# Miniprotein binders against q8gw64, part 6

Target 1, 233 residues: q8gw64
Amino acid sequence: SSSSQSLSFSSNSFSSQPESELLQALPSSKPKSPPLQLPWLIVGLGNPGKKYQGTRHNVGFEMVDALADAEGISMNTVNFKALFGKGVIGNIPIMLAKPQTFMNLSGESVGQIVSFYKIPLKQVLVVYDDLDLPFGKLRLLPKGGHGGHNGMRSIIDRLKGSRDFPRLRIGIGRPPGKMDTANFVLRQFNRQEQEELDHTFQTGLEAIRILLLEGFNKSATFVNTRKSMEQLS

## First folded at step 24 (miniprotein)

Design J97
Fold by OpenDDE base, last read:
Structure J97 (fold): chain B 233 residues (1-233), chain A 81 residues (1-81)
Amino acid sequence: as target 1 above (233 residues)
Amino acid sequence: GSEVKIVITFKIPDEDQPEMLRLIKQAFADENVDIESLTPETDKDGTVTMTFRITAPSQEAFWEALDRIYQLLEDLEKRRS
């Protein structure tokens, strides 16, 4: 008489409560408006004409020419009282400009270019000679005054007193002895000074490439930490 | 040359957007330059950020196209003043 006790396994129905995963709607970060992609304007400062060629006050023109040559950009277009070259560095459209006004009227040309191409002032690089920097010394700044430079004064005045544009300053040093500043800036470089400037231009054009492709802070670090050749000798 | 593909953006008054698009379409209808209008973004100030992708057969053709767009923009702005 083997009593088979049937063990009734009570199946406890685990009611799986659906965890309503509150899909916290991640705030749809509205796609930030794509950053304004506009051309860059690189302006070298100088005076037009053979008598100003190779002068300290035209070193801004020489830097723009060195950049034009290095990038294969032809400086052959005349518009807005400037000589222009138009090109592309990487995927960035660039305009190289040499205002063909007198130095003190450079702002007339630059103001017309900026107005037509709608260039934001952060994308206007001005390259010019600076008496307060040692010879061959580069300095990249995000903003500043004119420092007594007539071309920079003209640009700032034409830009309604705005100072919030980048500038690449090229040191030409101070006049020796009692020489007048106006006569000093109109002197041509000697051979040794030109050889140092050729190195300065190579550093300067690379700084401009870094500015365009990698931004201001990287370029400023690159330029402002370098020694001139005179500081290496 | 090598093909150039560059994105350009303009801020204009929102009310100018239809006319700017019409002018670009008309100006480039028979050109070897493709101009794709991307999704515009309207700002709260009554401006719109227009975005164009320009595809050109060379850097020269790109700059010719871009200069033409800037001329159209200047001409449109002058009609409001």
Scores: ipSAE 0.769, ipTM 0.911, lowest interface PAE 0.6, mean pLDDT 89
Fold by OpenDDE base, fold request of step 25:
Structure J97 (fold): chain B 233 residues (1-233), chain A 81 residues (1-81)
Amino acid sequence: as target 1 above (233 residues)
Amino acid sequence: GSEVKIVITFKIPDEDQPEMLRLIKQAFADENVDIESLTPETDKDGTVTMTFRITAPSQEAFWEALDRIYQLLEDLEKRRS
């Protein structure tokens, strides 16, 4: 009687645990709202007319004209009591404005432009003469008072006392001796002063480009750390 | 000139959005400037941020278009007052 040993193959049922692929829902990065793109307003301060051309109080106009020339922007539009040009630097729409009001009424023009174009005050650069800065010295500030400057006073007053707009201050220095400030700011630059200002304008142009393309902090670092030509002699 | 392609944003009351879109479409129907309305964003204050992509054949044509949009906006605001 041959005992047939039946080898019982125990079939180990491999229970395939379903790998629940946790489809990590990639967080649908809500498309970041496109950054608010609004025009910039660059305002040079001065008085209109041939009598005021090349005067210390018109150096803000000269800076805007130098920017217009460098960017190929025609200053041929008359509106909002300003002469202005419109252009694009990179992908940024810009307006270059010279208020054709007297200096003490500059705020009327600026207020109309800001209101029509809905310009945020952070995108209103005011360029003006400053008695408290050495000649040819640039300073970029994010905010501040009028410093006794009638055009800046007019702008702040028209902007309901707002001071939170950038300003590029161009040093014209203090009056020599006992000269009246009003007479001093209405003097034309001499040839040597004009040659120094031409270099100041080139630095100012680059500071404005950096402001538009790279932001305030980089521009402020660039312009505020530079020495004037008088400080290099 | 070189083609200009710029995105611009406007904040308006949400209730003005249909009329603003109608006015832009009407104003630029036959113009050499393309104006794409992108997805608007409704704000919590009852305003909407409208976003437009302006494609223009030059910087001058771009600014003419932009000035016209701002004029349409001003005219729409004046109709409410």
Scores: ipSAE 0.759, ipTM 0.907, lowest interface PAE 0.6, mean pLDDT 89
Fold by ESMFold2, last read:
Structure J97 (fold): chain B 233 residues (1-233), chain A 81 residues (1-81)
Amino acid sequence: as target 1 above (233 residues)
Amino acid sequence: GSEVKIVITFKIPDEDQPEMLRLIKQAFADENVDIESLTPETDKDGTVTMTFRITAPSQEAFWEALDRIYQLLEDLEKRRS
């Protein structure tokens, strides 16, 4: 247009201001790339079936189930080859997915969801087990490789090699002695480990809420400096 | 559930804007979702970005409307290829 005056946006973020004047007309007079308010997808990785329940490889499923329970989101619908749920956290639309394709085909599910809902990859959070973190430790990273994780490999392949999506990694520890890593991830958590994971999941829930409402940097600071329950005892 | 206030954005080809806007407004109206404001922004790539500020009576009503809108966008893409 003909105006050269610059007016500030009331806010550049909508995630932390759910019912404020941000839902009113925006006082901006200058051309810019429009802010995009798009849904989030949160994916928990695992293998379907009773024999895999409670295994280390399924901890991503458990994290998403904890989030679904906390937010009152049903995960009983099958869509996009996933147990799939939809809800709102604050004023942010979210989708939760637990791909039911088996781990190494998780990308088939995630790719379909991303394509249908036009989700920017920066708003696809993948939650999975990580051999390189101490048990119960969480790490939130903005991008990266698959680290040998077959579910992450499948997702990266389906997203045309893109690694540019956030991940919440849940430390499962390393195999004891000479145990093969493939066998280790299919072993179940013992009762002590499951109790410690309850606290890990509470921290993960908070990290996800901060991610959605306040942005990646605040969430990463919160979760990446957090000590495990062993360090907090 | 309880009422929700959402800001949501859609990107639409310029030439399809009148039809898609009508259909999107109908999808919200069918679920009793109130449109508080609508801000169009024309992009240089032949598209318009439309930001809706809405109040839905529940998150279920919101998602019902939103799923219909994404289906409309998918159908539009299929018609153009």
Scores: ipSAE 0.666, ipTM 0.882, lowest interface PAE 1.2, mean pLDDT 84
Fold by OpenDDE base, last read:
Structure J97 (fold): chain B 233 residues (1-233), chain A 81 residues (1-81)
Amino acid sequence: as target 1 above (233 residues)
Amino acid sequence: GSEVKIVITFKIPDEDQPEMLRLIKQAFADENVDIESLTPETDKDGTVTMTFRITAPSQEAFWEALDRIYQLLEDLEKRRS
């Protein structure tokens, strides 16, 4: 009676559950919709014509020209009683403007540009000479008065007394001795003053880039904390 | 230049919106600039904030398009005065 016990080998079928790799759908980075933009206006203040070129009162023009050159913006469009360059910085449309009115009529030009392009005053940067700042000193302010500056007065008056636009003030210092202010602002820079201003313009253009791309507070911190060249010597 | 793609806003009277859209469509029908109208936002004051996506082959072409849009806006405003 040989009872052959048949050992039933239970074949454990390892059901390899296919690891369904949950292809985590990489969040389709929806192409970031282009940012909402309104044009910026950067206005340099000065007087037109060769007589006023390189004068203290035209340092606002020189700053705009330095920005135009650095951004490859051609200052060749004439409209609204200004010379214009139009460009784009970091997908922000910008207008660089030099009013071709006399300084005291700058508001006529700026008012027309602001009206046509519907520019909010927070996006109107005015660059101008300031007697109350040391030479080559930059100061960015969100608002303020005209400080006796005729171009700034004209702009404020044309903007219905509004003072709530940013301004980049470029220090030209006070007249030496008993010199009349009107004669002083019409003096050309000497070579040494021009060389210092070239560094001021490089700082100024970077401040404008920061203003456009990173906002007012960062730009104001960048500008207002820097020493002038004269304060580093 | 490189392609420029910028979203711009315009505030106009709500009643001007159909005419503004018509004028833009007409002005740019055969142009190398694409102008997409996005969803407008209507304000309580009877104005609408229109939003346009402008796609242009260059910065120059973008500004030509933008200037033309601003001219259309000015011309539309002058018709109401």
Scores: ipSAE 0.770, ipTM 0.912, lowest interface PAE 0.6, mean pLDDT 89
Fold by ESMFold2, fold request of step 25:
Structure J97 (fold): chain B 233 residues (1-233), chain A 81 residues (1-81)
Amino acid sequence: as target 1 above (233 residues)
Amino acid sequence: GSEVKIVITFKIPDEDQPEMLRLIKQAFADENVDIESLTPETDKDGTVTMTFRITAPSQEAFWEALDRIYQLLEDLEKRRS
């Protein structure tokens, strides 16, 4: 509803402080670009339900859960078709989301959040499993295609084809033998793999913190390992 | 820490600025969020960018206020078209 019955009711408060607001305002004779501080959205991808817990396809859920635990953010609220949490890291507002759609419908959740909170796409980080990276390796990229990942395809489609959002890719390795990739991503990590992923998640937590506080380039340098292999060769 | 200091920005249509500013200030006040400063800047697309520097007693108070503000912005968008 509206309280716009009389401007004099509002003007009494507003008019009694005109010089204070003017003193806080910059001159408008020349346009300038103020810093834009908007919340971040960090999305972990996976499939909902006990059947999919611990699968390679759900490693994005696990990364976001690790971040939520480290920052004391509850993920118990259901909103925007996601398990959803809110917090602040180093004075940066953040939202954490685990879409509870199936993977191929993740864009329904992400799109609703982005639209409601008016989040710039450069501040939407999507965390997901990647068959093209060795197991446990992380790679942070500023944009790109979906690489055949159904969750990323769903998000790109819902964002009207935009690919201009960062992603943190978590290497899950390739299927052994003749196993199809579709079957492989639905297999659970064994105990050894889960222990190795604990180190991967700690690196991911640091990479996300650096991303939020120090920017993309410093985070990408921290987490990507291509430079160290080039230095050895 | 309990208290948080946030810089946060909203875009508001020029013609709605006086009432929306009042409602945003009320949303912060209802959660005991102090506005340390605000800076309006008019954009070429018929909007004003409002930058608030605030101190909230907790991140929960900040997010309660912020969610109300985003709801106000959503309601405004529906009214305009």
Scores: ipSAE 0.670, ipTM 0.882, lowest interface PAE 1.2, mean pLDDT 83
Fold by ESMFold2, look of step 24:
Structure J97 (fold): chain B 233 residues (1-233), chain A 81 residues (1-81)
Amino acid sequence: as target 1 above (233 residues)
Amino acid sequence: GSEVKIVITFKIPDEDQPEMLRLIKQAFADENVDIESLTPETDKDGTVTMTFRITAPSQEAFWEALDRIYQLLEDLEKRRS
């Protein structure tokens, strides 16, 4: 129970023109309140293994890889049954995960990450292939069901039925003719589709940055109103 | 050149706050992460929400400290169960 202190006498000083006086002459454009800074988890869905590389079902993996590459985040660590990366975008900590379970067991990975890092579900973004969107179209939703997607079903089930987490859906189109849906998602993109997906991934990168830095509504406005590459030409 | 400034929040049980705060400060110090400010907010559920403004020398140092802190929180939960 010891203490130490020192005292000094201060002289008065004044500044001629404070910075706040100059700022009062400019219009304010600040947001009403700053966002709370909490970690985000961004999950790309797919199946592990070389035979699934480039398939439509793995487009979520590719979107997360594009984000990791753009932000300089390594995805080489294995943890929580995922290839896992960590970084900071702006002032926001983020984690990137590609579950290395099979698609229908993705919830095992996501659930472990959410539990360990105490991530609020509204800050868990899941990126996956969507049969009900035109090829290359993106859609950002704040919550919802699984839509028959086995990876989303696995995540919802593991989170005890909670649907209250955002998703970025990547349109892969519908199978031609009578092709089975399960077989269609396992087919690889052709070269033209791969070239168009590069543009889609750049749009997805921007949507994710806006989501993290400016909020869901601004990101949804940005991404949900954009036309697909096929509609542009 | 790679220094980062982060605002991050943890929830800590009121009764564990002194020991957990010490351990969290040590985890930041071990990675040369400076704590610029700390703001507690008492919650009705028997917890305190601690908001840290920190400066880390790199993203890697920040995440090494943060992973250590989440492990400390997990260990605390195990002791309580």
Scores: ipSAE 0.661, ipTM 0.874, lowest interface PAE 1.3, mean pLDDT 84

